Miniprotein binders against q56419. Designs and how they scored, part 7

Target 1, 326 residues: q56419
Amino acid sequence: MEGRTLEEVQEEVFKRHGVLVPKKELEDLAKALEEAGLLLTEKVEARLKEEEEKLKRERPMRLAGLSYPEGEREARAFLEAFRASYPGEGEEARVLLMPHLEPSRVPEVYGAALAALEKTPPPERIYLVGVAHRPLKEKAAALPVPFQTPFGPALPDLPALQALDALLPFELFNTPLAFREEHSLELPLFFLKGRFPEARVLPLLVARRSPELGEALKVVLRDFPGLLVLAVDLSHVGPRFGDTPLTRTLAEEARRRDLGFLERLAEGEPEAALAFLGANPTRIDGVEVVASLLPLLRERKGKVLAHRLDLEAPTLSAVGAGTLVL
Below, E stands for the ipSAE of ESMFold2; O stands for the ipSAE of OpenDDE; V2 stands for 0.75 times the mean of E and O plus 0.25 times the DockQ between their complexes.

## First folded at step 2 (miniprotein)

Design T3b
Fold by ESMFold2-Fast, scan of step 2:
Structure T3b (fold): chain B 326 residues (1-326), chain A 85 residues (1-85)
Amino acid sequence: as target 1 above (326 residues)
Amino acid sequence: SPEALKKLAEEIEKLKEEIEKLKKELEKGDPEKLEEALKELERLAEGLFLLSLLAKGDPELLELLKELIEYLKLAIAEAKKALKE
């Protein structure tokens, strides 16, 4: 018995509400709150079921007005500003690695991706592979519905998605709710749809290593050729990610690790890139995506167009971002 | 710890402020179906404050309080999304 007692609780309630509540009534309230907690859970579950049903029809924008403009004209100007942030020219991409963190934090990195897209012939479809930030029932998932953007809906490539589903040992369309709030797809899609408005999309999420996904994608890409996009961020350093506060040494290590990873991918050696990270442990969310897509990345040489470690002073944390063309 | 309880009480007060903002937005935007839900969330937030006072010295009530605060955060986030469109 140290600190606040039931008498102190009564005093606080009297002070705030002008009523002296007997201890028995406070105990009855505690029981009612436990029961109300169960009701709140039921309400949340009902809402999630409603959202899941809605996701069978379309995936609405969640970051419009926050990370990018809602209106088409304003969105177009936004894209042009990001392209202007990168002083170089792009290179044609068959595979593009680009970030999915808040675009305003790394404008030149998204600008480099836009430069690469300018040099790339319009694909019939885009295989957009992001990272699941919510649990999936399987190692990977897709959502076969139109994704809303300021440039109009990005339509799903249903034949290619069905072919992919048929070749996998698990149901591809297994976790619709994971797509409700998924910036690793929404933010890259904004840029991709703005550049390739007619391209259909395969929106894919990876939660855990799925070699069978990479094998199936290699088969599907032969019959349904398109642009492969890996939407992944690089190093995550600092307390915001469960690590120690950022130091100059940790920032330098993160930059070296990011670039070592990207350069090995650019050499067509994705296994070497993964081994490099294994020897130098870091929180790169792209690891599971790269490990899943090995058959599509081997012996494909390319170029790192941009890299930045974005520093977050208030949290003493940092996130790496890069643009790689293969 | 006393510091942990103080942080939880502060978090409950911030959630109460969020509910008040949502109630004001509802009154202006007239999404009728959310009014009853927002009143229920307000009642739960008031109850969680009282539970926070009872949780001092009771580890089981403290764990229950932490769980209920997380549920309230989820419910507020869902109400915000529903209110926006």
Scores: ipSAE 0.006, ipTM 0.257, lowest interface PAE 9.8, mean pLDDT 79

Design T3c
Fold by ESMFold2-Fast, scan of step 2:
Structure T3c (fold): chain B 326 residues (1-326), chain A 85 residues (1-85)
Amino acid sequence: as target 1 above (326 residues)
Amino acid sequence: SPEALKKLAEEIEKLKEEIEKLKKELEKGDPEKLEEALKELERLAEAAFIWELLAKGDPELLELLKELIEYLKLAIAEAKKALKE
């Protein structure tokens, strides 16, 4: 029903089936479906408003005890284990591309990101750009509240967020509920907060390409310098993502696609990186983020530190993950 | 309404079969199949809603559909619980 009123449902049934259903019957059915969580009604909307009000104060951990440890000491040991999984040296990052895939599946990739952060001077703020996994009212959104982590709350950079909001043609703080469960921010933030505990954060989600976001961020970064982090996964292949079952050839193709994309970004050629992927942007969830941030990525050279295509054997599917320093 | 009643009975039986199928998929422990089964169950619940609307206030059909919706609630709760773990 997608948030339709009972009157709208009654009208829709009449138009489609030529039947005028008594309102009491619709009310009884709506209550049963609402209690099953299948229908957006006043009770569900009240619950969502209550959750939205909570999000005005803070964003609680959702993946603690699942993807990372709840306790600070255990979380620190966990983070250090990821750093140890990468045998190389890092490089200083002004822009860092890292995954948001379940960390335990690609530990060396997160380790490479940690190696880069080790070589990076502590920033005053981090522009953390993730991918919206739930609909946004606008092309992009932010949530200006503390995000809880095992290392303490990651505090929002309110002046920088307000400066960004002022430059955009839409309200930046437009979809708080989209942040209630968002691993593309929570998982990278765990590592970033562990490395830079004093840095403030701009938690940003991109749903669709927004050139206005990239232009605004270029201005804001000039006045509020910081580390730009693109928290994106690469190729999504196999039946879980609407493809045929993964084969050795398809896996090799996915690896070449991921690396070709990353190498072009490393040459400071983000338009070439997007063009390289052709007309299939849905296979890399970072496409919309890169397309939005073009002004920040052009003519900025760097290095690919790690890449892995992680196989999900039960579904014959895979997700690519990489670490890129610019 | 007699034809709608017959169709509703058929949909109820079909939905019971899908619920049983979902329970078996939950026991297999395949996360992708669990998500797929949950999505299909939610779609079947929407279909049941439409069929109850077409019953035009038949108390017996309404009672049967409420029983079906209770089964859907249990199956959805079980699927969500399995997906969390």
Scores: ipSAE 0.000, ipTM 0.199, lowest interface PAE 15.2, mean pLDDT 78

Design T3d
Fold by ESMFold2-Fast, scan of step 2:
Structure T3d (fold): chain B 326 residues (1-326), chain A 85 residues (1-85)
Amino acid sequence: as target 1 above (326 residues)
Amino acid sequence: SPEALKKLAEEIEKLKEEIEKLKKELEKGDPEKLEEALKELERLAEALKILALKAKGDPELLELLKELIEYLKLAIAEAKKALKE
């Protein structure tokens, strides 16, 4: 509070607006937050160390039975239903941009991704680049363990991950706990593993733009060719995301920004895509990933297969999702 | 402004309830539920910030509300950082 106490803020609000924010409520809240911080340090550190140790061996499913079926047969039927939701035939992908939003909210968009995967020859490995929803110690991270899916474990490509690590100016395997609860990898991986059961995976998270990651990946991809997947959502608008309630104007702005971004990527102009967004006022997830992967996206022409701005009416919020093939 | 302040008080009460849930989960021990409760606290803090932004038209009230909301957000972020450590 930059030199102000809660008491001083409360008193000023009362004096200027005649409304008393209960002082005891604010004091109780401040005390509870302080106590929670202390309890986290004392009670949960041991549990976090236990979870971190488990992540040295494997990454278990977290969203099975919630976002996708737990059983293999049911998971297969679920995947086929999503494919059927998209009427197009897809296009071969060397680079695939797909969402990581809850699949049931944008089935046609995931269906478009599946259509593209059907046209794509099975890769030896998948470079799966998601967005960190937890802080990372570095700009990017990877977890070199099997990721469980209903179709069996997605095995890490250890030689390619080690080659990548060696080329980076930071430790690649730096924040295992960030992968414990990470839907930007788990949800796309469900679809990718269902289509390419034999492919190994490089599960990568980007927290902040890392041009050195893109340069290193360009080198690694020459020795270890594979499918590059950008698992990103597009605009995030409304109260759920620290924004004003959704209006028709804001929804139109989000759709325009999403499509303008994707269309410029489809023309092989990723710098133009970033410039088009400016300050990224609708919070397109993919900005940091695209900015990190510029060397892999330049001069690659492709096609936007699907786009949707999905409305969450109870929160007056919306999330954009799209499928782009390069 | 008065409506925004009432909404802020409601969200603060919800935040207090989530902190109580957090304390109860810590006593039982379940890191997944603890992290989920922490995410919900962040969502509530964001809602308070949005209400403050929507109250644009009273510069002094807006500034005070922003300071209070920022305090809550920083406290939550600090708790998350402690969880990570």
Scores: ipSAE 0.006, ipTM 0.295, lowest interface PAE 9.8, mean pLDDT 79

Design T3e
Fold by ESMFold2-Fast, scan of step 2:
Structure T3e (fold): chain B 326 residues (1-326), chain A 85 residues (1-85)
Amino acid sequence: as target 1 above (326 residues)
Amino acid sequence: SPEALKKLAEEIEKLKEEIEKLKKELEKGDPEKLEEALKELERLAELLYILALLAKGDPELLEELKELIEELKRAIAEAKKALKE
């Protein structure tokens, strides 16, 4: 591997595919790959190029009929049911933090996000920032194409995306294939498009902290004002995430870290929120997004509307989810 | 993806069938040609294992795929052993 450690490869494989590969196994796999036949890699390359070309035109729905209804009428009823799952009223948001895990697992958390959107004036555009679950060529990426939803296509804000690209030290549109199967954008977008059908979108993925992205976004938001959405999940604990089976102590630690992180963000202290997590032992995936967007989060006070640590009983694992308005 | 893992599992099953055919051909064919073919299938099985490990998919299907790859490697090793017998 050119310039990479096996630990970096192990972390990348885990982020890409949710598999924590032992270092020795990675060494053995790298050696086996060098001995592999050319024909199979050519077939994989050809398939990837075909998929990449399709993504230059549009981003199709992947989770329709699975995580949300495919038909517009059914999708609207589904969205209203999620709103009804949250008994409170929302707060107006200039910045919204919402989850991207399976909505049916935390309906009240998505309901809180919908309540906030209900109180928010319709934005001309939404800066939707998710977490890359596939490798990116750069620290961040965007895909400037229509994203299909049951409520019609979410159109890209091309002038704002081009302005952002011009301000970055790297090509913004660098990894189209990473967007083919990306739930951290698709699931929040379903709810956002349902509430703001006329809003254009900047679909952004963060793979690792990019302070230059936050600085550029601060400039772009001045000329192209809109709603900033951080689509992030909180703690990931248990065997499904390479940890020991969930205990009461681990669950309490996860809740403490989730809430401490969110409450410090709500005070307009994102550096304090990151410092509170330290080494991020419960694996809050939002840390890279928050670290990238510091200039947009500082001195912006708000409120935590909802939080839940959702138990996946069969695997003794849990994922934290929350809704925060700033 | 789950679809990719399923397709890999199907390809592995076909390779397993081909290995069984090669074992039977050992009694009729050229032992040197069979050994070369088995080495090529073994390298392909290693690549499929790497792709399965790197591919996102269902944990159950991924474990099934790993088990099939190990069975394929065992069948190849036994066929190679028979060639030396």
Scores: ipSAE 0.000, ipTM 0.172, lowest interface PAE 12.0, mean pLDDT 78

Design T3f
Fold by ESMFold2-Fast, scan of step 2:
Structure T3f (fold): chain B 326 residues (1-326), chain A 85 residues (1-85)
Amino acid sequence: as target 1 above (326 residues)
Amino acid sequence: SPEALKKLAEEIEKLKEEIEKLKKELEKGDPEKLEEALKYLERLAEWLKELAKLAKGDPELLELLKELIEYLKLAIAEAKKALKE
């Protein structure tokens, strides 16, 4: 946080919501941390600068040993097990939509993505577009460093990233810290690096709709051809996401929403896909990504390979995941 | 956006668990060291949980909440470092 004190945060919350956390408790935090030799302003700001500097060199694995195996041999076996979980054959992809949801929840969907990559000629580079789960200073961002994986580092395509940066009305490399913990890039990258170990990567995050990103990418892809990957999850329903508890009817609605969205993308009609979502487009986390990449998705036909609605019984909630090749 | 709110709620719960683990480690090695700071980090995490309820319909508050959670993570990391020194 640049220039924000705990008092300023409390005042902002009060102005917006009329709720005031007792100032005494925020004062007690500062006092306790000062007395213990910890100052949020001094030490946390110093730590933020240190973490940002580390990210100028490389992006380490955060989910190794949790969402995928840390060792290369075990990671290879894990990847092949996911491929085996999908009984179908793949289709060649020029654009791949795949999830970033925890892989163990939807193994057949990741297996379908692997099947598509199996049929796809190895690209020189992958444009990996995820969704920002942390604030960005601009609508989109990239981190031009090696991303560590169990299969070795995924190297950045520096010439293509620089070409993209030059075409944008904002600085592309604007928020390194947003990449420190970002599963929408790390989880798809695990599978992509396992299948295409030689490919360089453009790791991109979208926080808000950026038509200028899509226009710039269309130009860059002409000069630096590669595989475009949209790493997005689909419907988010239930109390965990601010909805009513999941019922059979709501689950059916979510499945229809997901499939209707994907089918319209498969027909090369991304505007129709967005319109189909209607008044609540944010119920699918990939909306801002699709809306940003319209020039790359128009008139490109393909096929939905897999779809699952992953049910979380304890929270009466669900997340949709799908694999689409274009 | 709905997934972002859910992920933030999960991060807050995880941070509460990490603070509780630090309090237990403090009790094992040095009951007086950093106890008051860790108790207040726990209270800050509860406050962020309440902010998350308000952020549902407010994208600007959601961005502020993300910043505060990142700040809390770094404060916890600094506390862990202090305990090990």
Scores: ipSAE 0.005, ipTM 0.302, lowest interface PAE 10.3, mean pLDDT 80

Design T4a
Fold by ESMFold2-Fast, scan of step 2:
Structure T4a (fold): chain B 326 residues (1-326), chain A 85 residues (1-85)
Amino acid sequence: as target 1 above (326 residues)
Amino acid sequence: SPELLELLKELIEYLKLAIAEAKKALKEGDPEKLEEALKELERWAEALFILALLAKGDPEALKKLAEEIEKLKEEIEKLKKELEK
C-alpha cells in the first residue's frame, strides 16, 4: 500500500466500516474507528503542516481569474464596471454591510457598496468580518498575514489584531487553515482594497455568535478607529440549501425577510432585526455576525442602498444580497 | 475534490449512526466500554474537522459540513462528560 493519496485513505476507511454500521457491535466499531482515525490523521497531518507554513507568510488569491481579474489594470476596470452598474449615489459609511457571493450575480449590490466607499473618507484600517465556511476551533478567528489582491497585498493591522486578541477569552489566531479558501473575506476584500489601497485590514471570521467578540471590538475600535464591514449574504433558498425548488411564494418570503432584517438594522435596532427573523427559516448567514456585533450596531441609523434575490436557475435556488450603510 | 466532499458527507452520516448507537448503549451498556468508544468517536470527529479544512468544493456545502461536524463534536463532548460523572 505504497503512496496512498488522501482519497485512497478515505475510501479505505469507508469500505472498511461500510455504509450500514452494525450498531450492536460498538466494541469492534471502536477498534476499527481507532485504526481508521490514526490513518486519516497521519496522512493529513503532514499536509496540514505544509499548508500552515505557507499561511504564515501570506494568504494568496484563490478566486483571481474566476470571480475577479488577476491583473491590476483589468481589476480596476472590473471595479469601475461594478460601480457603473449602480445608478444611485452612496452614503458615507461607518459600518458597511455588503455581500460575499459571486459578484457577477449581483453587480448592482456591489456597485452600491462601491458608491458608499466613494463617499467614505479613507480609513486607516478596515475590520472585515466574514462568515466561516470551514470549522473553527473557536467561535471566531483571524489570520494576521498579508492577503494578496490584484491591487497589491492588503496588510494586516498587527497592533489592532494583538489588542483584540488580548481582550478575547480565546486565542484569536486559532485556525489558520480556515482562511486558505474563504470567499466571504476574499471577495469583499477585492472591492475594499481597490477603493482603499492604503488601509490595513483585520480579517475576521465568525462561525457561531460570539458576544465577547463584539464587546472586545467595541473597545479596540476606540483605540484603533476604522471602517467596520460585515461581509454577509442574506436568504439562501431552494434545493441547494435543503428547500423545495424556488417558487414565487418562497422568493417573496426570502425578499420580505431580507428587507425586514436590513431595515431594522438601518433603524439602529439589531436585536429587533434578529427577532424579526425568528428561527431564520430562509437561512440569512448574517445572523451570527450581527448577533456577535450587537454593541457596534445599536443606535446607528443608516440606509439600505440595494437588495437583490438572485436566481441560480440550474438548481432553482436563490441567494439574497444587500448593501446597507450605517 | 468532489470525491473528498462526498466521502466526508458519508463519513459524517456514519459518525451520526455511531453516536446514536452510543446514546442507546448508555442506558444498557458498560460505561467503561462506552467511554472508550466515545473517545474514539471524538478522534473521528477531529479527523473530519481536519479533512474539512483541506476540502475544496461548493462554499455552501462546506459550510453545512462544518456546522454538522461542530454539532457532532458537541454531542460527543456531552456524552463524554455524562460518562465522567
Scores: ipSAE 0.450, ipTM 0.778, lowest interface PAE 2.5, mean pLDDT 84

Design T4b (at its last look DockQ between E and O 0.49; V2 from the best seeds 0.00; counts 0 for: pae E 2.5 > 1.5, pTM E .777 < .8)
Fold by OpenDDE base, look of step 3:
Structure T4b (fold): chain B 326 residues (1-326), chain A 85 residues (1-85)
Amino acid sequence: as target 1 above (326 residues)
Amino acid sequence: SPELLELLKELIEYLKLAIAEAKKALKEGDPEKLEEALKELERLAEGLFLLSLLAKGDPEALKKLAEEIEKLKEEIEKLKKELEK
């Protein structure tokens, strides 16, 4: 803003947004912008380039030793324990909706996913569609490199990825840095690779609804059949997400929305599932993924295997997770 | 770092203000001022985008940030289309 004082900017922010930004923070911001404008110069660009070059070879584990064991033996024991946490039997999946939440928070939901995978013939490839928690250059992206797991690398299906790219109106292989720390792929992939060690993977992220993605995938799946996995969480309620602390009423509303969403998906009515959410006041995470994959979800009947609304006690907030087989 | 996430939030607010000024320039019928403002907006939006890729923090906070960045990009593109008319 050429010619405006920091005080004028502060007043304008206050008038428009009701937030008084301390002058020091604006100075630090201006300096950080100058420094970031200066940092977005050669040094940040060099760092971004270096990190991008690393991701051309492989995507290393980021959550090994944190969310799951790094060692293969311990990782297998981890899978067995999670499977044991779900007392039911699974069903064969052509489409699997499962969470990407921290596994220790919802073990039985991941256990239900494992139960479904036990009844599923080993696929040649897995279309793993996660949620982008970082911005993408395009509505969706893929990373065509091996993803490291305790069970060895999950290898990309390059022919299928190329076929998908060719059908999209945008470059599929965009924003590699968005994959670097994306847990929505890494956590589900642990379970999937552990169950299907020989399956190739198509790691996909959705930032915004892309009907084009669903239509393209529908075509690609004809020539390149595989398991479709939606790695999505459900409601996000409480102070972390802008609500009051979790109450019985808020929890009941979150569960109602989660289950109503999943049940309509289980009936093969994904448009009805989206319509049921309306403005999505409980912030179901998977809406953009489901909206992108409508052609693949229509008329597919299935079953809800598990659901949990998990309380994060330190923040009095809760996140919904579910497992659905279509 | 928590510091980068807070910086990004501040950048978003700054970018919102800059967009509002560009909208004012559009209403005033000053295409040269709008063009200059758009170049700066594009630069700032790109910088914000790139920095967001390096940011660490709560996944949901990052997601919210991503959504805000995308919304701002869409607003910039709308302004750009109006300048081309």
Scores: ipSAE 0.525, ipTM 0.822, lowest interface PAE 0.9, mean pLDDT 88
Fold by ESMFold2, look of step 3:
Structure T4b (fold): chain B 326 residues (1-326), chain A 85 residues (1-85)
Amino acid sequence: as target 1 above (326 residues)
Amino acid sequence: SPELLELLKELIEYLKLAIAEAKKALKEGDPEKLEEALKELERLAEGLFLLSLLAKGDPEALKKLAEEIEKLKEEIEKLKKELEK
């Protein structure tokens, strides 16, 4: 505020908006506006535009050397180790639910996903549906560019993405920056690209329930068959997530909610799975994705291959992860 | 930075209060002045949206923030449509 007192700002807000804001709230608002203006400097806006333009060409690895190895040879060994952590056999998947949680936290859950992929004929394309951790301008978004991986670029299926965009009542490609840091695509993609190096990808994010997305994908999948992957985590419980302290009772409830949700999905009953969660008291991450994709999940029976509720020791919190094939 | 995430949370709470005042004014106020207030609130919500795209921090906290920003924008749009009648 260019040398103006708070009282002068309050008067200006009243005149402009027709509302006299209480002094305390105006002080808080003035501080917030000043800080927001400071953070939206010319340099920040220029950087934002530059990052957006870069993301319109390709999406680089953000987690190489942090969550998985950067080198291809080491990355293949990494995949082999994860598969080995799950001693069971998979099942063929037309739909695969897998986590996006840090892989080292739930190695056998990712291993189960690899076991399912071993039984799955290599698809021409993968519909990879993650959970937006940044805001989207619409209910869902896509980024139609190569995603870099240690196994080479995961190429976008441009014809299928264009067909999807044409069927939606909103702009599908208008939030490229939301993909910049989005681990819910990058982490599952590492495993998928390592097993299906020739498959093209439709990288999709859901922020809010979009029945339109599910209906459109039903049409697109008919003409562009492929593997549908729901890259979602399950319960989030404990203090990190605004919840009560983690107790045995809370952990048991989270596990019950996770397994009940997965089991109902495995019976081909996605509406029942959502109804079972009610208000979603354990914050299962996959709800918006499942709710968007109902037409693709109904009547598809399958099997839960793995589940883990993983403790975050520093925060006394836990996150659930599972592997489901349909 | 972590400081940016906390500031964005505070700014969201401030905007919720401003929207509540706008709803009150809709029943009693000058439509032209209210329309200008809603345009300013929309501008601030867009700024929050853009800043959140650059923010670093706990992805789950950022997801919760993103949900709040989207609800804010939805509420502002609802008020704008109501004022247009």
Scores: ipSAE 0.426, ipTM 0.785, lowest interface PAE 2.5, mean pLDDT 86
Fold by ESMFold2-Fast, scan of step 2:
Structure T4b (fold): chain B 326 residues (1-326), chain A 85 residues (1-85)
Amino acid sequence: as target 1 above (326 residues)
Amino acid sequence: SPELLELLKELIEYLKLAIAEAKKALKEGDPEKLEEALKELERLAEGLFLLSLLAKGDPEALKKLAEEIEKLKEEIEKLKKELEK
């Protein structure tokens, strides 16, 4: 059970079942995995408990020194450089849609978000809604601990989180490990904490559309007013995302769908934004978040401040990013 | 690790084949063996869920893996309900 490499485990699985013909029963596969030293429950459960225990106190930085500087002074200069990359002025935001893509790839888009934050009165709390990149036990989750940043810890709004949990038909704090490494929260939080150092946060992840989350949030926001932030990326096209290599036509389709989606949201028509995408053929990340938050987005008009489709040349893939103020 | 992510992808493909075989067995009528197979499918799907929480790598690859695990769980539950009828 110990001292085995992943390659060694793979070899034993192949040996047990053969390469071509799946004529064996599922019981044979389960037994082969156990014999190969891959204990799917007990060893994994022990490691999970150790990592979960660490997360009860705080959520440490994972991307410091990689996506942003570790030191406060350097982090401040870095953030201001992003603001400077956007030539326009912002608009006051009651709801902000911003990306969670690697910031250095779309600096003007993050700069637009920073411009909007400059025009926004400091909120007492931020409802930060990201996209789960690991599975959740429920449709959505939150982690009620301080999130470390170069600007100090972003403290959780415990009363608001508890109020939200009480209104939901599922346990809100259901998958703490999904938050251990989650850039859709960490990257937007870097910018939000830099601009609103005193604001508390509700760090929320959506894995699947949860209309009950939007209904509960509408109630909680009335009693605990704050800034709602949708930290979502737009189109994901190309082989990295299970699609064909990027062509001019595919890139134009991605831009058309990104902008059409954002413009309909800016008109206060989130159902129309979802309908415009249909089956979501360019894989806009924000669909599940927008579908969950419909009650908070209806009849709220605003403006698209920035949009970019960023090329990842080595994979012939691209990701859309935008900033929308409502 | 990157190696763990690749192993999880391969295990998902094996589970897809096992589910397809379970669907065939349900159609051809072998309910006793199928019940044991579905129990093991649930166990393996739960193991994949837990292992994915420890996996490191490209976030987009992890997100796709998470979506595939959820789909597998859904298909297993559907088969269990069909068998109970």
Scores: ipSAE 0.441, ipTM 0.765, lowest interface PAE 2.5, mean pLDDT 85
ESMFold2 (binder alone), look of step 3: mean pLDDT 76; pTM 0.675
ESMFold2-Fast, scan of step 5: ipSAE 0.296; ipTM 0.714

